# Miniprotein binders against a7ua95r516to809, part 218

Target 1, 294 residues: a7ua95r516to809
Amino acid sequence: ASLSLLSISDLVPDLQFIFFWMSNAIEILYFIQQKSPAYMQTIELMDDKAGSKESLLSATISANEEAMTILEEVIMYTFQQCVYYITKTLYVVLPGLLDCNPFGTEPSSEQCRRAAGVCVCAVCVMPEAVRRVVSVFQTTSDLLQQYQVHSEIQSQMFAYLFFFTNVSLFNQLIDKGPARGWFQRSRVLQIQASVKILLDWAKGAGHNHLAQKFFAKFCSTVTILASPPQQLSQMSWKALCAEHPSLKPVQLHRILTQYQLMAELGPLPIWQPSSEDEAYIYRTVDLLESFENH
Below, E stands for the ipSAE of ESMFold2; O stands for the ipSAE of OpenDDE; V2 stands for 0.75 times the mean of E and O plus 0.25 times the DockQ between their complexes.

## First folded at step 14 (miniprotein)

Design dk10 (at its last look DockQ between E and O 0.91; V2 from the best seeds 0.81)
Fold by ESMFold2, look of step 14:
Structure dk10 (fold): chain B 294 residues (1-294), chain A 80 residues (1-80)
Amino acid sequence: as target 1 above (294 residues)
Amino acid sequence: SMTYEVTIRTDNPEYLELIAFALRMLAKAMNLRVEEVRREGDTLRVRISGTPMQVEYYEEWVELWLKKKGIDARVEVREV
């Protein structure tokens, strides 16, 4: 209940303030960079009868570099604050993606249910949970454009937001999936459809390459879980590692274990980890992802 | 070094905090010492210490930055 106060709508005034200062710090930094060479040349061309011109130039270069360092720190700080506020809202809304039904709850969604592997029809209802996540991304994009933030900074921000989204969804699925029934076949297909909606948003917003890169771990997980048993049971451990390099051995092992439980399969010799990976499949410290790795 | 007072008057008081920040950063970048910054309604008064050459360039940088930013402001520099 308290976390509902962190909706993106409630944070827009704070974000506007932070984006305003970030954008202006960037512009002032560019201005100084553009103007400083001519100013330094003026000092170099001074007629210095007192013999202290080189000391004045050195002090001015040092002060100039200090000013640019301060501006760079303001830019970094404001970027971090934007990411902090935005990811706090994402943290609240992302778990709902794992519980929602993008195929709808009415018979009119029957086409989407029949197409089960991919939701491609216009008749599917976007769940409120997916809409809330898209709203965070869209609001962020709108603010970045409103304040004319440099395109490289915009890309860095969405890289981090997609990284954060991937870590949050992956960790929730692994940690809570067994208790919540998220590994059931019908649920996995619903999750896959919901993620597809997010990927479609990213493509339309011009961030397709970032989403493909930073959603890789969660998408690999869902791809494995959505695979038909007759196809997956024919893939060796080595083949699965090669096809899904974003997954650590402990993560792949856990995913396959949950798949076996969901499909009611007995142990599969072909999924036995390689001898070098055997040492790592029980490293619990490596199971969940850190939000500090980008 | 001599002391100057830079006065900024604008019809857009929402920009005064940004202008104050920009004035401090431009002064720092030129090795000018900012002695005081005061806000009086829609007016900023900034005291700086530097050589006449430094202050001449500072006034130019401030006016150019305001123009590039599209801020309608009047800049006055006087020796104090």
Scores: ipSAE 0.742, ipTM 0.952, lowest interface PAE 0.5, mean pLDDT 86
Fold by OpenDDE base, look of step 14:
Structure dk10 (fold): chain B 294 residues (1-294), chain A 80 residues (1-80)
Amino acid sequence: as target 1 above (294 residues)
Amino acid sequence: SMTYEVTIRTDNPEYLELIAFALRMLAKAMNLRVEEVRREGDTLRVRISGTPMQVEYYEEWVELWLKKKGIDARVEVREV
């Protein structure tokens, strides 16, 4: 089956199985961690008949560590499988976010139409392309809550998913943006509005800090591109670097160069990189973000 | 060390695989040898080898874990 047809809904049964085992492995691990100290103390308090206590304690510690290691491996494996499946669905739906016009009147979701006519919930009023992305995150959130997955693991999951989303959107915008007209102000404003809807969802879901952190590069890029020429042309390279610290010099230089071309601006000396950054603006290997650096 | 059979009977047979996994991990964490795990319908039988003290703690851990999970199950331990 072509990856293009894979919806998050199609993966829910498989994800439920994985989340079930992940959650339970975590619970068993914590149970052992909580109970083991008292058990070890009981062994320590046993009558020492011929040094048997020390050997028993040592063997028990080793066995305990081995059991916890096995559980950690199960947790890590199931976590990776969840991330794999969820990111595959994100990969399919994320490109639609860049092409989305959120200012158009799109019909409410099919799910809400079936119940009581026009649903005015925040998800139903979303543009279809945004709703598809949000649906992946919402389904993930719902599954994590359904299986009562530990909050730290939930945070790690969303951190990675936001990281993946940022890298994907940033790389697509930088690489394909000029050719697709995504650097045009009108299109940038559409992208900005779409991302705002996603960020508002993340805020409502309790992930505001993570979203702000991991979307910083993409948001900075969109903010620069959405800026009026009259405003942006008054900002120096140093000021832009300071305002957008998430962007590498090579990335900022690329964005400004493409902005200049799009806006038909002449050479702007004020955007000239500092002598310190001049060597870095030519590091094209650092232009696109890597998925491996998380 | 003596050999014991732990029998778990539950009205929730859908959890028997999870129970089996948990019982193995708990036994391992306590340095108990698991000799056999077998399922017979709605009943799980785990054969373990250890000291009487270890088995008493193991029974307690199993009961506490089942209770925490909200699984209604009867735990029986016998020496074999």
Scores: ipSAE 0.822, ipTM 0.962, lowest interface PAE 0.5, mean pLDDT 92
ESMFold2 (binder alone), look of step 14: mean pLDDT 87; pTM 0.851

Design dk11 (at its last look DockQ between E and O 0.97; V2 from the best seeds 0.83)
Fold by ESMFold2, look of step 14:
Structure dk11 (fold): chain B 294 residues (1-294), chain A 80 residues (1-80)
Amino acid sequence: as target 1 above (294 residues)
Amino acid sequence: SMTYEVTIRTDNPEYLELIAFALRILAMAMNLRVEEVRREGDTLRVRISGTPEQVEYFEEWVELWLKKKGIDARVEVREV
């Protein structure tokens, strides 16, 4: 498979090959795990001819562990390859969520307005940016089901994909938001609606708990930015930290600073960091999230 | 320790690479040595060294794994 392929549909043949080997390695590992205890017991119950029983058992245990280690390495390598290809595609399509208008550019029927911010009528199509991200998640889900990948591995894969999505969206918003106008309230509401579509997909796919866990930082950010000034200006720094524990002090400080600029609010004494947090709001090295913290 | 030849015949040659991998790993898990793996069209020939008892268990594991996987294959084991 070529790394120059960034569309998920163009990567499906390579992903099929990788999922085939990953799923089969998992099945063989499970088979060995189920059959090995009985086999080892037959060695333990052998007559100890010439005192070789302990040596044979030890050698067999070692060989058995080596075989399982090889399978675990194949599973890990193929999992990492899948994640690599899928996240390369996600990295390209995720920024579009921050720029799109999920409410549409044309008048819509009342039924279209009820579809959680996306028109579902026959003449309206889900915004392209949202569709591209959902397509990556849905294609991944379809492949995992097609190859009957163990449910635990499916959960681990979506845990990482949701983690990656959260980091990518959060970092882009923080880094590029001022220049792109993404902190304007109307844009924040559009971003919130777009993310709702992703959360609804995750819930329908059976991954609601994973999405709630791994999108917490981005969702907290959007929730704060979407708050009306009358409400947010009444919340102290301590209250905001308690309500949004996923945000580091430097991150919360940056978000509030951007909010003040957009809402034309001057510095608010109620938003002064606690004594404990004052040392941390200057740690700009902690502002952006690492893709390696999963 | 004696040498045996395991012959796998299937109408689905697309699975032979997987079968060869599975046989190598299953043999290793039982502390059996795989001496040779040859593919001839839709036939896989594998030479293993072990005791008759070990090879009997190996044949059982291979047949069970093929059945669980749903691969329609004929397994034959002969001393060589």
Scores: ipSAE 0.765, ipTM 0.948, lowest interface PAE 0.6, mean pLDDT 85
Fold by OpenDDE base, look of step 14:
Structure dk11 (fold): chain B 294 residues (1-294), chain A 80 residues (1-80)
Amino acid sequence: as target 1 above (294 residues)
Amino acid sequence: SMTYEVTIRTDNPEYLELIAFALRILAMAMNLRVEEVRREGDTLRVRISGTPEQVEYFEEWVELWLKKKGIDARVEVREV
């Protein structure tokens, strides 16, 4: 089946199985962690038959650690599998977000049509491309809640998904943006509006801090590109670096260079990198974000 | 050490695989030797080796875990 046809809905049965085991492994681990200290204490209180007690305690501690290690491996494995499947679906739907016109009247999603009325929920009024992305995140959230996965694991899951989304969107914008016309102000404003919808969803879902943190690079890029030439041309390199600390010098330089070309601005001395950053702006290896640095 | 057979009967057979997994891990965590795990229909039988005191604690842990999970199951322990 072509990757293009895989929807998050198609993966729900597999994800349910994985989340079931992940959640239960976490619960069993927590159970052991809570009960083991008292059990160890009972061994410590046993009548000391010559050296047998210490040996038994040591053996029990070792066995306990082994059991917890197995559970941790199950948790890690299931977590990785969830991330793999979910990111695969995100990879398919994320490009649509950059091409989306949120200001257009697109018809409401088929899912909302099944409700016996015009659903005016925030998801139903979303552009289709945005809704597809949100649907992946919402399905993930719903599954995590359904299986009562520990809150820390939920946070880690969303942290990674937002990280992945930011890297994907940022890299696509930087690499393909000039050729696709995504650096044009009108297109940038569309992208900005689409991302705002996603961020508003994340806020409503209780993930505001994570979203702000992990989308910082993409949001900074979009903010710069959305800035009017009159405003941006008044900002120095140092001021832009200070305002957008999530961007590496090479990234900021690329964005400004492409902005200059798009806006047909002459050379702007005020955007000239500092002597300190001059060596870094040529590090093209650092231009795109890596998926491995999480 | 003595050998015991722990029998779990449940009206929720969909959880038998989970119960079997949990029992193995709990036994390991308590330094109990699991000799055999068998499923017979809606019944799980686990053969473990340990001291009477360890097995008593194991029974308690299993019952507490099942209760926490909301699984209605009967646990029986027999020396074999």
Scores: ipSAE 0.801, ipTM 0.955, lowest interface PAE 0.5, mean pLDDT 91
ESMFold2 (binder alone), look of step 14: mean pLDDT 86; pTM 0.842

Design dk12 (at its last look DockQ between E and O 0.97; V2 from the best seeds 0.83)
Fold by ESMFold2, look of step 14:
Structure dk12 (fold): chain B 294 residues (1-294), chain A 80 residues (1-80)
Amino acid sequence: as target 1 above (294 residues)
Amino acid sequence: SMTYEVTIRTDNPEYLELIAFALRILAMAMNLRVEEVRREGDTLRVRISGTPMQVEYYEELVELWLKKKGIDARVEVREV
């Protein structure tokens, strides 16, 4: 069937195979690195009756480097394959975050709050769109733990997944937001709540620092859009740039333009770009983010 | 340089592909020539060429790696 309709659960067998080989290649690489010095010293101490000890040592060093290169290539290839499968799943489920309502009027959520008198969040189910994204992250985390993947590689994996998530959400919001009504205040507050759930997951999973770093652009966008007009209208262009350094001038300009439309504000003098930024607010090539580098 | 046959027998045949890969890469890392790798059911046979010192060290590394990985396997090395 179509990969665009698959949940992360359907990809688990393929991911298990790839994680198995990645984790083992990493372990073997470290095993060789740990054992090579002692082996090289054994060669240096051997009897040199044939007068070829230096040649043997040189050939062994070269062969050792080739073996480690092969392992590094396996690790790189398997890492790229994991990222490929996982990001294909994320691509399918991420747009739903922009349309969902995490503030439940759903009877089960409302009944949970009413039955307890004080909402018992442990019995409430998060919105399906948010659950799908969290499931991708949680399944990835569970697999990395199951296969005991080195913590540095786990961090690299989530750095890329958060980078991908940020780029995907930001680009869709900027590109499709006007047509989809995503800049309406009530919708922005819903989006903000949905992102909060993702950030809370990342913190609980030990990835708070990565999420803070790699979600910055999307979070800044939502923070600006969620700001009350009274508060935001008191912030100059320079102050907004300073508070939101992840946003390029063209991006900030576009966000403020959408904010003005939804809040029914005219141009504000305090939002005039600085002289150094005026050349950049119309660079449409810089409006959307690239998936290629982070 | 002598030819040796390394025989691996295990109750965990799901690991045989990994064991074959590990034995091949460890031999390469020690500048041992791998002549052949064959699987016969639950038995893996690896033919390598090297000095007696290299092969003795290789056997030690293979046994250490299997132990570290927790794979229950018997390693036998025979000159051929």
Scores: ipSAE 0.772, ipTM 0.950, lowest interface PAE 0.6, mean pLDDT 86
Fold by OpenDDE base, look of step 14:
Structure dk12 (fold): chain B 294 residues (1-294), chain A 80 residues (1-80)
Amino acid sequence: as target 1 above (294 residues)
Amino acid sequence: SMTYEVTIRTDNPEYLELIAFALRILAMAMNLRVEEVRREGDTLRVRISGTPMQVEYYEELVELWLKKKGIDARVEVREV
């Protein structure tokens, strides 16, 4: 109940605090890494009048490593907290993307209308459900940029968020899709269009490679389901496996089985799994994606 | 080893917590012992123990860090 009211905007103050510390901890870490070698060299160049130079150097190295470890812990902790809050927000808004009709006339966002009248920006023309998802990613991007977070950490953040999004959407589609009618061609085309908008945003934000990589399973599923029966019925199991290598045999088999039921196709021998894959198509434990394997 | 007091005065008091954190970590990284960190209004006082050379280098690092962050602060070091 309480999660349904949580918007990314409500979390911005908390996220700002976390991003502030994360960014500064990273900067301090790099600062120490940059300056420590010169300091160590200064110790090495000291006159060994007391025979204690080696011990001093060793102690200083150890102390330096401890300081860096503390900073790394701060960075990891703050990163995890950001991911936790952002993924909670995604969890709330992602189901709406599967139910979205992007071909309908939906009103432009209230925020852009207030500033300049009829805004025709890419975000303002998005369906509301897609815009809500994009808003989470855009807010994350804006915060990362605002606090000048290191590019590698930005990439890791988006990699995880795209991973989470893919797992969430894939699992929902596989588990609930048949019951919700998401496997119907018209609905699949809506989903495909909605995901394309999201991918186009990711491309515009400079995350094209990450988006393509981490959305591969969901995109493959949608692509198969969006395929005309005439076209898909001509593709062998082996050809489909080769074209969609991101899908496990059990996943592909489930998708094809549900497609066959939805399209009222009789048994298609051409979709019969190979003898090699036959043992794997019954591994239902591998059907849904895990959030823990990232 | 001698004990020194490092005093930071800034027109940006919103950064005092960050400065305190940075000063502690920088001191640790240089194998300086931090004896005490006190905040008095817009002033931060850090008591450290080390050699004169360590403290001199520490002062330089603190000043460089503050400059890199764009924080306008005065650093004063005295033996105590």
Scores: ipSAE 0.800, ipTM 0.955, lowest interface PAE 0.5, mean pLDDT 91
ESMFold2 (binder alone), look of step 14: mean pLDDT 88; pTM 0.857

Design dk13 (at its last fold request DockQ between E and O 0.94; V2 from the best seeds 0.82)
Fold by ESMFold2, look of step 14:
Structure dk13 (fold): chain B 294 residues (1-294), chain A 80 residues (1-80)
Amino acid sequence: as target 1 above (294 residues)
Amino acid sequence: SMTYEVTIRTDNPEYLELIAFALRIIAKAMNLRVEEVRREGDTLRVRISGTPEQVEYFEEWVELWLKKKGIDARVEVREV
């Protein structure tokens, strides 16, 4: 494969091909499902002149099931191919969400900046880094609708894309955040604003439930880092664990440790795990999330 | 069980690969034996083996599917 195909626009022809076959396989599957009962009934009502009716019916049921299985395999394979291409594009554009400044003195769109003092479109105020991510989601949504892909398949596609987005952003924030200054107050507020724009897109596109479900870990992290130090310093370790159940204990502890460093606070005893909690943290040692496991 | 040749001529030749796939799957779903599929320009020729009743239903399903898909095509079936 060529790395020159990292833009979603460059991948549209390949995605159109895959969506074409996926959508048509779904339509043929539905067609066969609708027609098969009546066809089986014609065999059941046949005159059994050779005594072979039950054998013919059984063979036809088996062949019908095999045809449906072939279609289901095509649908699964084409779905996986779509996810592969789209997530390669997302991988390239997602890091920019952590580095962008949606509060800059200049608008994110030149068109809105040149307007006679007002911006009348939401797209014109969107930061460029956020626009690139939204463009991937919007292009995917447009293609799914263009090919009239079944709504359940559309939901599964966005469930995985939001899952992938969450894992990618969370892992980068945890792994690179301290060195990149992403835990600093002003940066966290910028990240929070950028993510809100993405969540607003998901809500407007009809995917609010999926976004709320699959962004939970990253959103919890940003919520903690955006909270005033005074407010968090009043919460015990057990209270913080209870308030952020989407975070593993090791993940929460890492976030709080970086919070202490960012705020230039010394160790806060109220945030230290008990000896029992430390044993639990040791047993759940996964700091970074897996793209393959949920 | 007899052999039939199904001929599909279409004004939408860009869909010919899809039509071939659909015919194979529909035939399988009805327990029909597909002997051969040939593409000759904008014409698709498919040989299937089955009873006259099975092939009659096959033609009906293919015509209905083509109509639902909006593919302008002529379907001809003859015994060979």
Scores: ipSAE 0.774, ipTM 0.948, lowest interface PAE 0.5, mean pLDDT 82
Fold by OpenDDE base, look of step 14:
Structure dk13 (fold): chain B 294 residues (1-294), chain A 80 residues (1-80)
Amino acid sequence: as target 1 above (294 residues)
Amino acid sequence: SMTYEVTIRTDNPEYLELIAFALRIIAKAMNLRVEEVRREGDTLRVRISGTPEQVEYFEEWVELWLKKKGIDARVEVREV
């Protein structure tokens, strides 16, 4: 089956199975961690018949550590499987976000139409392309809550998903943006509005800090591109670097160069990289973000 | 060390695999040898080897874990 047809809804049964085991493995881990100290103490308090106590304690500690390692492996494996399946669905729906016009009137979601005719909930008023992305995150949130997954694991999951989303959107915008017209101000404003909807959702879901942190590169890029020429042409390279610290010099230089071409601006000396950054602006290997650096 | 048979009966047979997993891990964490795990319908039978004191703690841990999970199950331990 082509990856293009895979919806998050199709993966829910498989994800439920994985989340079930992940959650329970975490719970068992904490259970053992809480009970083991008292159990070890009981061994320590036993009558020392011919040095057997020390050997028993050592063997029990080792066995305990092995049991904990097994649980950690289960947790890690199930976490990775969840991330794998969820990111596959994101990979399919994320490109639609860049092509979305959020200012158009799109019909409410099919799910809300069936129940009450016209639903005015925040999700139902979203553009379809944005709703599809939000649906992946919402389904993930719902599953994490359903299985009462530990909050730290939830945070790690969303951190990775936001990281993945940022890398994907940033790389697509930088690589394909000029050819697809995504650097045009009107299109950039559409992208900015779409991302704002996603960020507003993340804020409502309690992940505002993570979203702000991990979307910083993409948001900075969109902010620069959305800036009026009259405003942006007054900002020096150094000022832009300071305002957008998430962008590498090579990335900022690429964005400004493409902006200049799109806006038909002549050479702007004020955007000339500093002598310190001049060597870095030619590092094309650092232009696109890597999925491995998380 | 003696051999014990731990029998768990539950009205929630959908959790028997989880219970079996938890029992194995708890036993391992306590340095108890698990000799056999068998499922018979709604009943799980586990043979473990350890001291009487270890098995008493094992029974307690299993009961506490089941209670925490909200699984209605009866735990029985017998020496074999």
Scores: ipSAE 0.810, ipTM 0.958, lowest interface PAE 0.5, mean pLDDT 91
ESMFold2 (binder alone), look of step 14: mean pLDDT 87; pTM 0.838
ESMFold2, fold request of step 15: ipSAE 0.763, 0.765, 0.762; ipTM 0.947, 0.948, 0.948
ESMFold2 (binder alone), fold request of step 15: mean pLDDT 86, 86, 87; pTM 0.833, 0.836, 0.840
OpenDDE base, fold request of step 15: ipSAE 0.780, 0.778, 0.778; ipTM 0.950, 0.950, 0.950

Design dk14 (at its last look DockQ between E and O 0.99; V2 from the best seeds 0.78)
Fold by ESMFold2, look of step 14:
Structure dk14 (fold): chain B 294 residues (1-294), chain A 80 residues (1-80)
Amino acid sequence: as target 1 above (294 residues)
Amino acid sequence: SMTYEVTIRTDNPEYLELIAFALRVVAKAMNLRVEEVRREGDTLRVRISGTPEQVEYFEEWVELWLKKKGIDARVEVREV
């Protein structure tokens, strides 16, 4: 193919440019917000004809709001551009997580040590597929810190990146899993271990709450699939819904169907949906998640 | 209202585009009209219109922002 696979390293110059402008627009917005009240007060304290002073104050308030709107639009646009470039990289590297073996594939490198945090100078092995995803997250974190981006904006960015990661992994597992053998128990355990490395990175980076929130659907899926048959077959549909509220009825039904096939528990459904949920277990429009509604 | 020329000279010319953007936005936030922005090498020249009091506040905000940002720059304002 004439197109090469994009890495996060190839995008760093473009991301540096965008982060530079985003971070500075945020700082200028904050600066104006802090200084504007005192400036408006100087206009209010003017010795002037009443109509002239009030007109000047009104015009200055309007101009001030317009300036803040300009900055807010720059911040929004640059944020969206950052997310666009970063998620293009994630889209390319995420499928590999579903195919990799974290238990014995690749030696760790010093460059990835702080991201994974699993071992120091030991037989730590991070598969290349996991390393590529962690590298995207770590590079993003490093750039956000380099440009001193406000912590709330950093959190919003990782919230979206984790949301994107969850949607991408979940959709591929559900859609391609049967053909790719990803529902086999040994494969599920490998996927679970790979996801744990990502969750450990997020915890070490200070984003544990965001990861818990935005990976919930994929993690619930893997947790169910990794459960021993004796334990899972003891759980009712109602109990599974209560333990995994992030899963829609059609999603839970599909996961349990694949589980039953792989555990060779026969063709008759073990888990009976409630009468309310039975209306929804075949809603294929709800099976895959949307990247747009977050 | 009078016209002023704000001249900014810096040893960090990589920041001139940011400085120009900041000046435009700060001036707008203060209801000052920016009539012209020119870059001449490592020098930025900005024409603004306002009262002496408004331009004094503008200069103070610009100098404070440059200090807060850590940009090594000299700001000069003259009536034209």
Scores: ipSAE 0.754, ipTM 0.942, lowest interface PAE 0.6, mean pLDDT 85
Fold by OpenDDE base, look of step 14:
Structure dk14 (fold): chain B 294 residues (1-294), chain A 80 residues (1-80)
Amino acid sequence: as target 1 above (294 residues)
Amino acid sequence: SMTYEVTIRTDNPEYLELIAFALRVVAKAMNLRVEEVRREGDTLRVRISGTPEQVEYFEEWVELWLKKKGIDARVEVREV
């Protein structure tokens, strides 16, 4: 099946199986962790028949650690499988977010139309491209809740998904943006509005801090590009670096250079990198974000 | 050490695979030797080797875990 046809809904049965095992492995791990100290104490209180107690305790500790390792491996494996399937779905739907016009009159989602009347829920009023992205995150959230996955694992899952989303959107915007016209002010404002809808969803879902943290680079880029020329031309390189610390010097330089070209601005001495940053602005290997560094 | 057969009967056979996994891991964590795990329809049979005290704790842990999961199951232990 072409990657283009894969919806998150198609993966739900497989994901349910994985989440089931992940959740239960975590619960078993926690259960053993809670019970093991008391069990070890019972061994410690046994009659010391000629040093057999210390040997038994040591063997039991080792066996316990091995059992924990097995469970951790199951948890890690299932976590990785979930991330793999979910990110694969995100990869398909994320490009649509950059081309989305959220100010257009798009019809409400088909799913909500089948329910009794016009659904005015936050998801139903979303542009289709935004709704598709949100649907992936919402389905993930619903599955995590359905299987009562530990909150820490939920946070780690969303942290990675937001990281992945930021890297994907940032890299696409930087690499393809000039050619696609995404650096044009009107398009940037559309992107900004679309991302705001996504961030508002994340806030409503209880992931505001994670979203703000992991979308920082993409949001900074969009904020700079959305800035009026009159305003942005008054900001020095140093001021922009300070306001957008998530951007590397090479990234900021690329954004400003493309902005200058798009806005037909002459050379702006105020945007010249500092002597300290001058060596870094030419590190093109650092321009795009890596998926491996998380 | 003696060998015991632990029999678990449940009205929720969909959980038997999970129960089998949990039993193996719990037994390992308690330094019990699992000799055999068999599924017979809606019944799970586990043979373990250990001291009487270890097996008593194992039974208690299994019952507590099943209760925590909300799985209605009967646990029986016999020496073999």
Scores: ipSAE 0.674, ipTM 0.908, lowest interface PAE 0.7, mean pLDDT 91
ESMFold2 (binder alone), look of step 14: mean pLDDT 87; pTM 0.843

